# Miniprotein binders against q56419, part 1

Every score and structure here is a prediction.

Target 1, 326 residues: q56419
Amino acid sequence: MEGRTLEEVQEEVFKRHGVLVPKKELEDLAKALEEAGLLLTEKVEARLKEEEEKLKRERPMRLAGLSYPEGEREARAFLEAFRASYPGEGEEARVLLMPHLEPSRVPEVYGAALAALEKTPPPERIYLVGVAHRPLKEKAAALPVPFQTPFGPALPDLPALQALDALLPFELFNTPLAFREEHSLELPLFFLKGRFPEARVLPLLVARRSPELGEALKVVLRDFPGLLVLAVDLSHVGPRFGDTPLTRTLAEEARRRDLGFLERLAEGEPEAALAFLGANPTRIDGVEVVASLLPLLRERKGKVLAHRLDLEAPTLSAVGAGTLVL
Below, numbering starts at 1 at the first letter of every chain, in headers, positions and changes, except where a header shows other numbers.
F, E and O are the ipSAE of ESMFold2-Fast, ESMFold2 and OpenDDE, as the mean of both directions, binder to target and target to binder. V2 is 0.75 times the mean of E and O plus 0.25 times the DockQ between their complexes.
[cut] stands for letters that were removed.

## First folded at step 1 (miniprotein)

Design t1 (at its last look DockQ between E and O 0.05; V2 from the best seeds 0.00; counts 0 for: pae E 7.6 > 1.5, pTM E .282 < .8, other shape alone 11.841 > 2.5, unsure alone 52.946 < 70, SAP 106.056 > 70, placed apart)
Fold by ESMFold2, look of step 1:
Structure t1 (fold): chain B 326 residues (1-326), chain A 81 residues (1-81)
Amino acid sequence: as target 1 above (326 residues)
Amino acid sequence: DPKEELLKRAIELLKEGDPEEAIKLIKELAEKLGALVIVPVEKDGKKYFLVRDPYGVYEKPLVLTEGALFLLSLLKEEEKK
């Protein structure tokens, strides 16, 4: 009945569940919910709005001093060290697949990307397509603001972004908060901005496959040509990702799936690459991006420049990363 | 503010001894906000539960003690083992 005392609640719980809950625990819960209810909703909503308004002006560096140096001189030396980690030569890219994994874990894979950029004429703009790690309101999103880097701001290509938005059946710019901590854009952008300081950027995220995005991008790229970058990782295996501990067999399977996926992409056969993965048992990160961008990947042949399945000893897990030029 | 009144009602229902109805209202509010997630944590050997936003923006989450979670675990549909 309505209007019960805490003693009556205590007795009802005891009769129903056989457990005597102290009145103080009931009092603590009631107080916590009462105090938190007004403060939590107001403070969370205010803080989210505050951060969202900041992101409508610019996207600041969040990984400087952690994943790459803050200072411009040190950042240039950092790029050169990564290039030196890959002793080979690159090839010109119209499409570049590169990782977003922590750079120090896969230095030669990022080095291979730099080698490809050395052979690539400076583009007017870069279509940088990452993987959303925070919720999007739609299947994909963009943030049309400068992204700060140690090499200066990466300026948005506003005309190309507006053209893309106009072609999509959903709002492209409605999830600024998802970009706040998104490393799948920030980490590749460091390397891209360092090599192409004059290029404008279209910073894009995919949460779920969108055929509409790929069709729209094919149209936009004809009027606004540039470099397409898929900033994706490959297999994710081991306990951190829901598997049993990493074994040699699981690692070998992850490598085979990574390379088979990349090789089929390199043959201009993105549908075959997706089919090769089936249910995606090693959780290749790039699947939703590739599935979205099929019209841009079909019949484009190229080369796999690098691959590494990087071990995380503390978690008995591994993540694959690769560099592909089309 | 309807969200504010819903939370006040949930707290009053807990005080009045109807925790099942209070939890339903809290879940309804969480669905309307779309922003809140419950995350278990352990600190100094004690269990806590953080209620936070999915973007990690608000740094002062609501912290539920183990005792508060114990009370919630006694509610219908699942018994403690």
Scores: ipSAE 0.015, ipTM 0.455, lowest interface PAE 7.6, mean pLDDT 81
Fold by OpenDDE base, look of step 1:
Structure t1 (fold): chain B 326 residues (1-326), chain A 81 residues (1-81)
Amino acid sequence: as target 1 above (326 residues)
Amino acid sequence: DPKEELLKRAIELLKEGDPEEAIKLIKELAEKLGALVIVPVEKDGKKYFLVRDPYGVYEKPLVLTEGALFLLSLLKEEEKK
């Protein structure tokens, strides 16, 4: 509703809740929201415009010094520690499903991904498909710029990205701001760049299922072969996600769905994996990505290397993570 | 989610007539999130805000009451003036 004033807000709060909030306190609240970057003000819009212009050149690290070390030496030690957390051996991957959850929550799952990458010949390019946790203008998007990592920039494969764009019925290079803070790309990319420093990357986000993306990628992969990486999490259960606190029953259901999903993918039956989830009551994150990539997942057999349902104790909630090779 | 809960609690405190504590929680949220723009999203007829931490995105946006969404929307519009 265009044009409402703080006075109108004050009046509405009073009418609905019987509380008169002073205008000054509403102003202070608005300011606090702006300072937090939570409120889209003119100042925030100007800053976002500046950030969008910067994103035409490169995508800086957002999570360096937080989720992973900023320094290269420390980052290498981080990789080794994560690899060490998985006691098994990997298998060669043509398709890798791996998490994008905070690495410290599921170290052995990332370790399993690293184990798979050890058995994988260095790809010329990596198709990194993440989940858009921010709205996109289209079903999917790409950012055709270098992504900064502690191991140097992950360079885009511009020819392959251009070929992909040409096959899509929508502009692939949309919503650059959605990439600015998207962890579903940044976190997996740390591990991928650390293992394959020379690989070019196609950073892709999926907001909603795009069968067109999978069909286009199937064509592009013929001329531009590479490793396909699905950076997806699994079940999201508990109060953070609208459920009751985690119980044994809820955890068992989450694990059942996660494993049942991964196992059917490992059998080369991605449609069966999606059908198994039905309405997706445990909120498997990767559903839209898998649904978009069906042409690339069909008939590919593989192996589940790791799975974890990680409890976030402060919220009594849990997130599933898995590593699958195809 | 602790961060969603902070925002939700801040909004509830505002409704309860405790804007000072609400502002305090927003500041705490700001410290935890940094300068992350929250985008209003509408899905399945529900309006909500995506609250994100640097390390994860809550798949279920904070579902705000119509009143809370309205309040935040109006605050946004006022700052554009």
Scores: ipSAE 0.016, ipTM 0.473, lowest interface PAE 6.5, mean pLDDT 83
ESMFold2 (binder alone), look of step 1: mean pLDDT 53; pTM 0.301

## First folded at step 2 (miniprotein)

Design t2 (at its last look DockQ between E and O 0.24; V2 from the best seeds 0.00; counts 0 for: pTM O .416 < .8, other shape alone 23.158 > 2.5, unsure alone 55.96 < 70, SAP 81.689 > 70, not compact 1.33, not compact 3.04)
Fold by OpenDDE base, look of step 2:
Structure t2 (fold): chain B 326 residues (1-326), chain A 86 residues (1-86)
Amino acid sequence: as target 1 above (326 residues)
Amino acid sequence: GTGSDKSETPEQRSDEAGKSTEPQDSQKETGSEDRAPSTGEKSDERIRLREPQITPVEGGFLVSDPYGVYEKPLALTEGGLFLLSL
């Protein structure tokens, strides 16, 4: 939007509504908008730039002491407890689909991911592809900095990130502020770093389907081999997401969509998985990630290790989570 | 207690002369100090809005910083707009 003066706003409101808003009320509104960081003043621009400059050094933990323990000893005990929550054995993963939901809600689903990682040889690098819950300037983004974890920093693979950027039709290193609080990277990275302390990471976010990302990654993975991780949730149903309260019928439909999506991915048919969802009426979170990574998911056979539809009782809403190996 | 004294002294008068020194017309060079108008151009503080995050809540919406750098959302309700201190 072209910036407007308070006088121009006053004149527009008068023209549109026939109301002359006092200049003082507009000044008080402008101040409230600035305090909320919604008005792009020099002060707001300077603060946003300062936070961006911090993210050029490292991405600090935001969920330590909330979603997982901050201390390394306690964090190791947390990993062991989550692994123990899944009674099965894992399979070797070349591609891992795992949740990014609050770990305490779906412990056995994270436990299944840990079981798969036990059977997986230590990768040199991890391509961690999360969901952007905040706006990106481009379809996808990366943050080429260390991510803090209780197990020490997850170091970026700068050569592989640069090779990826060079193959994309857009700047990969966009929107650093979108990574500041993005849990779709932080939560899975805790488990990944705890299991593979020496692996470098490519922290990637997808906001919109980018076929170019999947084709570029398919090239980069030849020269820079590694584990591909899709950090995605499944169905989002109930009042928090615009539905009626969770019913047996709504829960059965969410589970049917989640499992039918995961099974088609396990069959190596990612296009059939997307087609099965249609308009995605249960709001499977990982759709844009899967749609971006089609070239990497085709013809790969795998196994669904776990699934849960977890009820958030206070809101009568539910979120689906799953673990798939390919 | 006491007193006094008075003393005097005097009126001295003196006189003279009316020399009509012609006021030389000192051309006040009105140096128009171009007071450069203090263009207090208050830089027309052009209000630029950021694209907000909008979160539905009971009775309205929260309007917040899309990146959470600012932790004070605005509540939009039927009663108006309110700044929330979290």
Scores: ipSAE 0.560, ipTM 0.797, lowest interface PAE 0.7, mean pLDDT 88
Fold by ESMFold2, look of step 2:
Structure t2 (fold): chain B 326 residues (1-326), chain A 86 residues (1-86)
Amino acid sequence: as target 1 above (326 residues)
Amino acid sequence: GTGSDKSETPEQRSDEAGKSTEPQDSQKETGSEDRAPSTGEKSDERIRLREPQITPVEGGFLVSDPYGVYEKPLALTEGGLFLLSL
């Protein structure tokens, strides 16, 4: 249909298949496409622009009352309960890998992240790198606005974001709508903002591996020191993800892949971690982020604090989550 | 829940658009000056589409706004999807 009038669509169908589609049927389809926001009429364009302009001012909470409490008092109690789910001590993090999976599914993994943050001097800023679940116009993107949390707004580090943008071969501020529902930033940010209320944030998404991002971030971090957070999940296995029903063998392979990946990262060997996964048969979520950030991960040794392959009985599937400190 | 782990597709049917496997016939038509306006848009405007998210479902497809600004997906048959892809 793209680029054609309805009459031209009708003509092309007749030419290809010998069927004359009634004009009313084509008009009904066009109206339905507009109602779904898929036809770029003046009305649809205006609504998309309005939503984009809202996101250029702030990013509101989308998961309050669903994944975490909306009220500040309840949110603080929620953080403390998650910390209590992990009985160990953390270690100081210069780089933290943590999940973006629904918090109630892996409470001790988020608790381990909180334990690491307890040992970490409050940073001036946090480089929060998530996984884009919606299309980006470029390999990576940022949204330089306050992100709302129950603990108040997480303010953007505008000077650091501008410095990063200036070093990239593409526009960093390229797809505001992709941030609208992006939980890979919102869920980790709840925990990070709750622990470091004064830290500014660089909210970053990776869609496709970008070596340029990692090189640029290495330069920016030298002048704008802060905490680097990889907000990524690990294996995704089972029918929900295109596999046969989950078996003990598949689950054990997923655990082995998750832990082998984390272990190699903990040795400061991110290239070896990626090579270990090969074709990534268990669909570890974090590979594009790690592949982008190689310059920041090399030679940084640390420790795996927690791991869980969380089973989802209704779908006979599982998702892995881990906490790594470098 | 999390969006990535719970991005299951709403299943919805549509009875839109038929399809034929017969050979194409060449024909050209011109617009009519007597066409009535109906909604405030010209019926001969060229279609501009956004790229949808497409999810197969029983008996068809769900197509949707990939950013979720428009929340409700549109159910299409195979014929409807063919028309969209032209």
Scores: ipSAE 0.706, ipTM 0.844, lowest interface PAE 0.7, mean pLDDT 88
ESMFold2 (binder alone), look of step 2: mean pLDDT 56; pTM 0.242

## First folded at step 3 (miniprotein)

Design t3 (at its last look DockQ between E and O 0.33; V2 from the best seeds 0.00; counts 0 for: pae E 10.2 > 1.5, pTM E .244 < .8, other shape alone 12.904 > 2.5, unsure alone 46.207 < 70, SAP 104.305 > 70, end hemmed in, 9.8% free)
Fold by OpenDDE base, look of step 3:
Structure t3 (fold): chain B 326 residues (1-326), chain A 81 residues (1-81)
Amino acid sequence: as target 1 above (326 residues)
Amino acid sequence: SDGSERIRLREPEIVPVKGLSPEEIKRAIEELLKRGDPERAREILEKIKELGVEVFLVVDPYGVYEKPLVLTEEALFLLSL
C-alpha cells in the first residue's frame, strides 16, 4: 500500500493473483489501519507531530505507579529497599553496566548498582546508554529534553550532547517517538536520579552497533567527563524468545554465557566478550551497546557485583541481569 | 481533482500471532495495555505466535496508538503491496 491508491492496490492484486478484492474491503482495511495509527493520513500525521512536539519539551514518566512509585517519599523508600536487597559493598564505578529489566524481578542486581553508586563520587553528568526496543532512523539516537522522575526532572547536558552530535556522521537527535515509552532509559534513570539528583544526563539509545558512537564519546568524555552507564539485560531464553521451556541445561547455558560475557568485560577485553558469544544463541540484549562502546571499555578492569537469571514462571522463560563496575 | 489519497503505511511492528482466537488475542492485549507493560505485550505476542493460528498483530511501533490490529495472512499480504 505504500504510496499507492486503493485502486492501484486492487489492480496490483488482480495482476499478480487473478483475484479482484472488493474496493469496500480495501476501504474497511484502510480505515482499520488508520484507527491503529498505521496509515499515514493527515489525521495520523497530525497526531504523531503533536506527540513529537510534546517530546521537544519533556519526556514524562510512563512506568510511575507500575514499576516504581510515583511519589517522592515512596520512591525513596523503594530505593532503600532495593539497596537493602544487596548485602555486599560496592566499588567506585567509572563505567557501570546495570539491567533495565523490571526492577521487582532482580532487586539484588539493582541493589548492587546502588551499592556501586554509593562508592562513586557524584558525577557532573551521566552518559546513559540504553537499548532501542523500537525502530530508530539511525544506528543511535538521543533525546535532548528533561526526563521526568519522582525525584524531579533529569536535565539534559546540552553542550555535551551537541559536541557528540557534531562528531557523528549522522543526526543524533533522531526518532524522538522511540524515547516515549523506552524502559531501557526510564528504569535505570530512576535509580541514577535518586542517587545523583544534580547530575545532568545524556539519554542515548542504540539500535545497531555504531563504532562511530564509541569513538565520538571517547572524544566528548575528555572535555565533558562523567559516569558511563550501560543499561542492558543479558540472556533471553525460553518460549517467549523462541526456545523450549526452561530446563537445567538451558539455564546453565544462559548463565555460562552471561557470566562469560561479564567476566571478559571485567578483564578489560570487550572484543573477547563479543567473540565469546558468537552468534549470540541465548540473545544477550546488550551486544549492540557493548559493540558500539568498545573504545571506552578496552583495558578497563573491574568487577562483577551481581548476576541473576530470573525465571518468569507463567511463560517458563528466563532473563539474565547483571551489575558490573569498571 | 478526485484526489485519491495515496496511502503510505508506517512500518508497523508485525507480530505473528498463532493459536489464540481473535477474541483471546484482543482480551490479552487489552489486559496488557491496562498494565502498561510493553515487555509483557511482546511476550503474549510471541506466545500467540507459537499456538498456530496464522494471524498477525500489527501495532504502532511507538505506542502512540494503543489499538492493535489483528490481520490474517491475506490481509497482511495486502500491506506488503
Scores: ipSAE 0.551, ipTM 0.788, lowest interface PAE 0.7, mean pLDDT 88
Fold by ESMFold2, look of step 3:
Structure t3 (fold): chain B 326 residues (1-326), chain A 81 residues (1-81)
Amino acid sequence: as target 1 above (326 residues)
Amino acid sequence: SDGSERIRLREPEIVPVKGLSPEEIKRAIEELLKRGDPERAREILEKIKELGVEVFLVVDPYGVYEKPLVLTEEALFLLSL
């Protein structure tokens, strides 16, 4: 939209509300809005473009020193500590469901994912499908650039990404800024890159279910085989998510819904898994990803390796996380 | 902006504050006052209060600024000019 001078704003406020706002008050408000990034000025527009151009070259680590160590040596030790948190054996995965929740909250769930990766032949590429927490211009998006990790850059599989883009009814490379802080890719990628340092990556986000994405990925996977990873969390219950405080009944329901969902996926019945959730009353995070990827999940049988409903005592809330191999 | 430059509001992504009561929204406003220029922010919030509108926590949709400002629907309208 076209911009206005402060004098024009003053006049329009008078027209609409019958109030003459002093220019000083408008200047102060405009400055506060600019500092908050809510006012499009040449400075704000230039900064947004600069950040976008950086993301067209590479995606830097945003969570190093917060969720995982910055240094490679410490990062490898961290990875091994997480594996040790899950004493069980893994299973080979062609499809892996793993969380994107803060790793320290569900260490054995990430450990189970590592156990599965130990049994999985190193793939040429990883299709990493996360959940967009920021708006996308389309139902799904990718960012075809290196993602930095403590283990070195995770390089994009450009031929596979270009093949995927060509099959979709929308441009796949549509929202670089949405990747800037997207932890649903960064956190799982730490574990995946640590175990498969040579694998290329297709970093994908789903905002809204896209049957077209699943059909296109089924075609691309035949020509570009690799590991499919659904990086999703499960139930979100309690006041932080709009509920009353967590009760035993609500926690039991969340566990039941998480496990019922995972078990139906493990039987190769993704439509039944979605139907089991109905209106999704415990807000399982991964439903849009599963609904997008139905063609890749049908008739694949597997195993639930781990599940935890992690309690947030200060907020009386909980988040579920699981590890499923197919 | 210095008052002679044309200004435009971004089209904000208004994300309702999930599960927050009016008292929690009030506390969020108080925390924003501590983070920024509290005198200027207080003056702005007093003018918005005179309009008798609800308060929403506005989140920068792409996280470029990471400085959410609690805005009301009428304040957003006023500034969309």
Scores: ipSAE 0.005, ipTM 0.322, lowest interface PAE 10.2, mean pLDDT 80
ESMFold2 (binder alone), look of step 3: mean pLDDT 46; pTM 0.267

## First folded at step 4 (miniprotein)

Design t4 (at its last look DockQ between E and O 0.06; V2 from the best seeds 0.00; counts 0 for: pae E 9.1 > 1.5, pTM E .420 < .8, other shape alone 5.771 > 2.5, unsure alone 56.513 < 70, SAP 114.411 > 70, grease 1420.768 > 1400, placed apart)
Fold by OpenDDE base, look of step 4:
Structure t4 (fold): chain B 326 residues (1-326), chain A 89 residues (1-89)
Amino acid sequence: as target 1 above (326 residues)
Amino acid sequence: SERIRLREPEIVPVEVKGLSPEEIKKLLEKIAEKLEELGDYELAYELKEIAEKLEKLGVEVKVFLVVDPYGVYEKPLVLTEEALFLLSL
């Protein structure tokens, strides 16, 4: 069937139901469905197949012009402004935990990450481990293609990715569509590429805890040294996440959980950090990533540089973000 | 250099045809609940918002559900333009 226009939709709804739906409401619905990836027209299905084929070559920017500037000059100014938002000095990182939340919500937390990167010698490669907000076929996945950024493409470290795949009991190169819109990689990669333009990247997603991933990475890091980045958020509380509206008590509990988690990681006790969360009642996003990377986090001491619990006022919900160096 | 092959997930699309707005809302809410159980609160929230908007429109929608290979949850994948337009039919 030929696709109809929103005007045709409006006319037909009026004809059938006697209700004139404002064109703007139809546009807002269509946009919401599109943004949710629920609007798959036959055209969009064909487009998804086309996008999947494109993802075999490169991962284009999705959040350019939305979360960060598309142009390189503007992107550099963006980095500088975020760095300026953190008044402190950073420390050298061998492991960096940083957020993947919308940058405008937690600028000083990203600023702290940039401060740490200023004190970090340029790595040959970056192991960027994000959270899969979409299902993966396996516990973890990688996309071995260039990721587009305003600073040029972040090139994959194919030798290191192949070495990692060879050590895993599952196919690492799975679920390419999960990377298409995954912000947990795109947002931190903006900052990382801006600071280390020559570094190759291993873009990794974790959906479920994989002890095998941490053990494999520990071996790979010996032959292929680099910076390990955990791109994870912390607590998710409020109505968007199934809680009551944010209260002082709920915010205090979220902060307690976030800081208690980060502090134990800073002490080199990642198992204690996980145990401290228990059932994870405040829904710390990075749990599965940390649980997968235990062998790399053990006995490493570091410092919490920043933390914020950011209120999303329209939903009375809040998300925690932090920056930790090890 | 051996070419790295990407594996595609086996997604089984289930086309649910001819649901009323109320049925779609219920379906989306049920999926949202399952997603919440799985910890995907963001998508669950988006689905609930969509369900509310669809209810206001009073329109019949075709929903394509993608069942993951493990049958863990049915994710609504596709409202076809035809379904959005069949919303208007």
Scores: ipSAE 0.028, ipTM 0.442, lowest interface PAE 3.5, mean pLDDT 82
Fold by ESMFold2, look of step 4:
Structure t4 (fold): chain B 326 residues (1-326), chain A 89 residues (1-89)
Amino acid sequence: as target 1 above (326 residues)
Amino acid sequence: SERIRLREPEIVPVEVKGLSPEEIKKLLEKIAEKLEELGDYELAYELKEIAEKLEKLGVEVKVFLVVDPYGVYEKPLVLTEEALFLLSL
């Protein structure tokens, strides 16, 4: 922290504006702004505590009216429109990989996920594993509360969540605020809850790879069978992500890495899929989730149903999305 | 639940063009409005008085954007360079 004196501030103001601010006026300003800053800090901390307490009771919709309709009837029509955007047939999934990218950007990829769910017997519960976009206190987290949707609340599977928590070397329920705005759970959940309205949910986030999570989930899934959903996006390339402007060559590489990754997963070879990416130069964000869940992905063969590298012309960037059933 | 870490807002200095004395007054009045939204009408009034004094001094300032990673505020809080420096103590 900078240790500037009041006199140094006064001198700096003079250099910038050619006037000398009287010392008393600067001291009065400093006092008032210090009090306002302290109050704002207290208000922010109080607001964060309020939000945390709310999230310990329920997780409200944040994207209704923005990414999907708020009303139930409109929401059901929305689901059917997305299914219609994918002309193919799905396959039964015991594991489903689907995106969390804005649905309107990749409608056929979400449609492919719906096609797979159409072939999937309604599960008792869904293990929904997203990617944390805010820091977590631990490698992974869960929020054991109802998630509101236009189709009613998605109820948590508390016994399964508690069993998972008991098997981990860290507290699973560790960062409620990270769920407040987490679209990687909310967007896929809209589609999942709409298709499986009676299923309970285990809403999970991964920030950093955790082999312990995969081992624990393997045990929990044995006693609490259900659908495993990896709600992940693929390549992130272009200036928005720290690259040079998106070129044809970079886009082609991103597509190749996305498809090579998905194809190796579809062959039941998740370690080979990770090795194929190496240092992950196109920033596939599904890597940390896959690396956590290796025991659940090995030897599970399946099919890539859809893929799209969606171009963002204004930012000269792109994000990949895919649908994989295992 | 008491072990859950709370995150504080981050101050991200995003330098904006210098402001005229009139723009400085308007900025400080917006800060006072924010204080009123938070329920501190006495500090809001005091800040408005300071805004008038600062305008008379003819001070141009740089403004900084306060980043709210938890979305608690409806809009970013904007601080002057002097305010940001003093509040960093």
Scores: ipSAE 0.012, ipTM 0.298, lowest interface PAE 9.1, mean pLDDT 79
ESMFold2 (binder alone), look of step 4: mean pLDDT 57; pTM 0.440

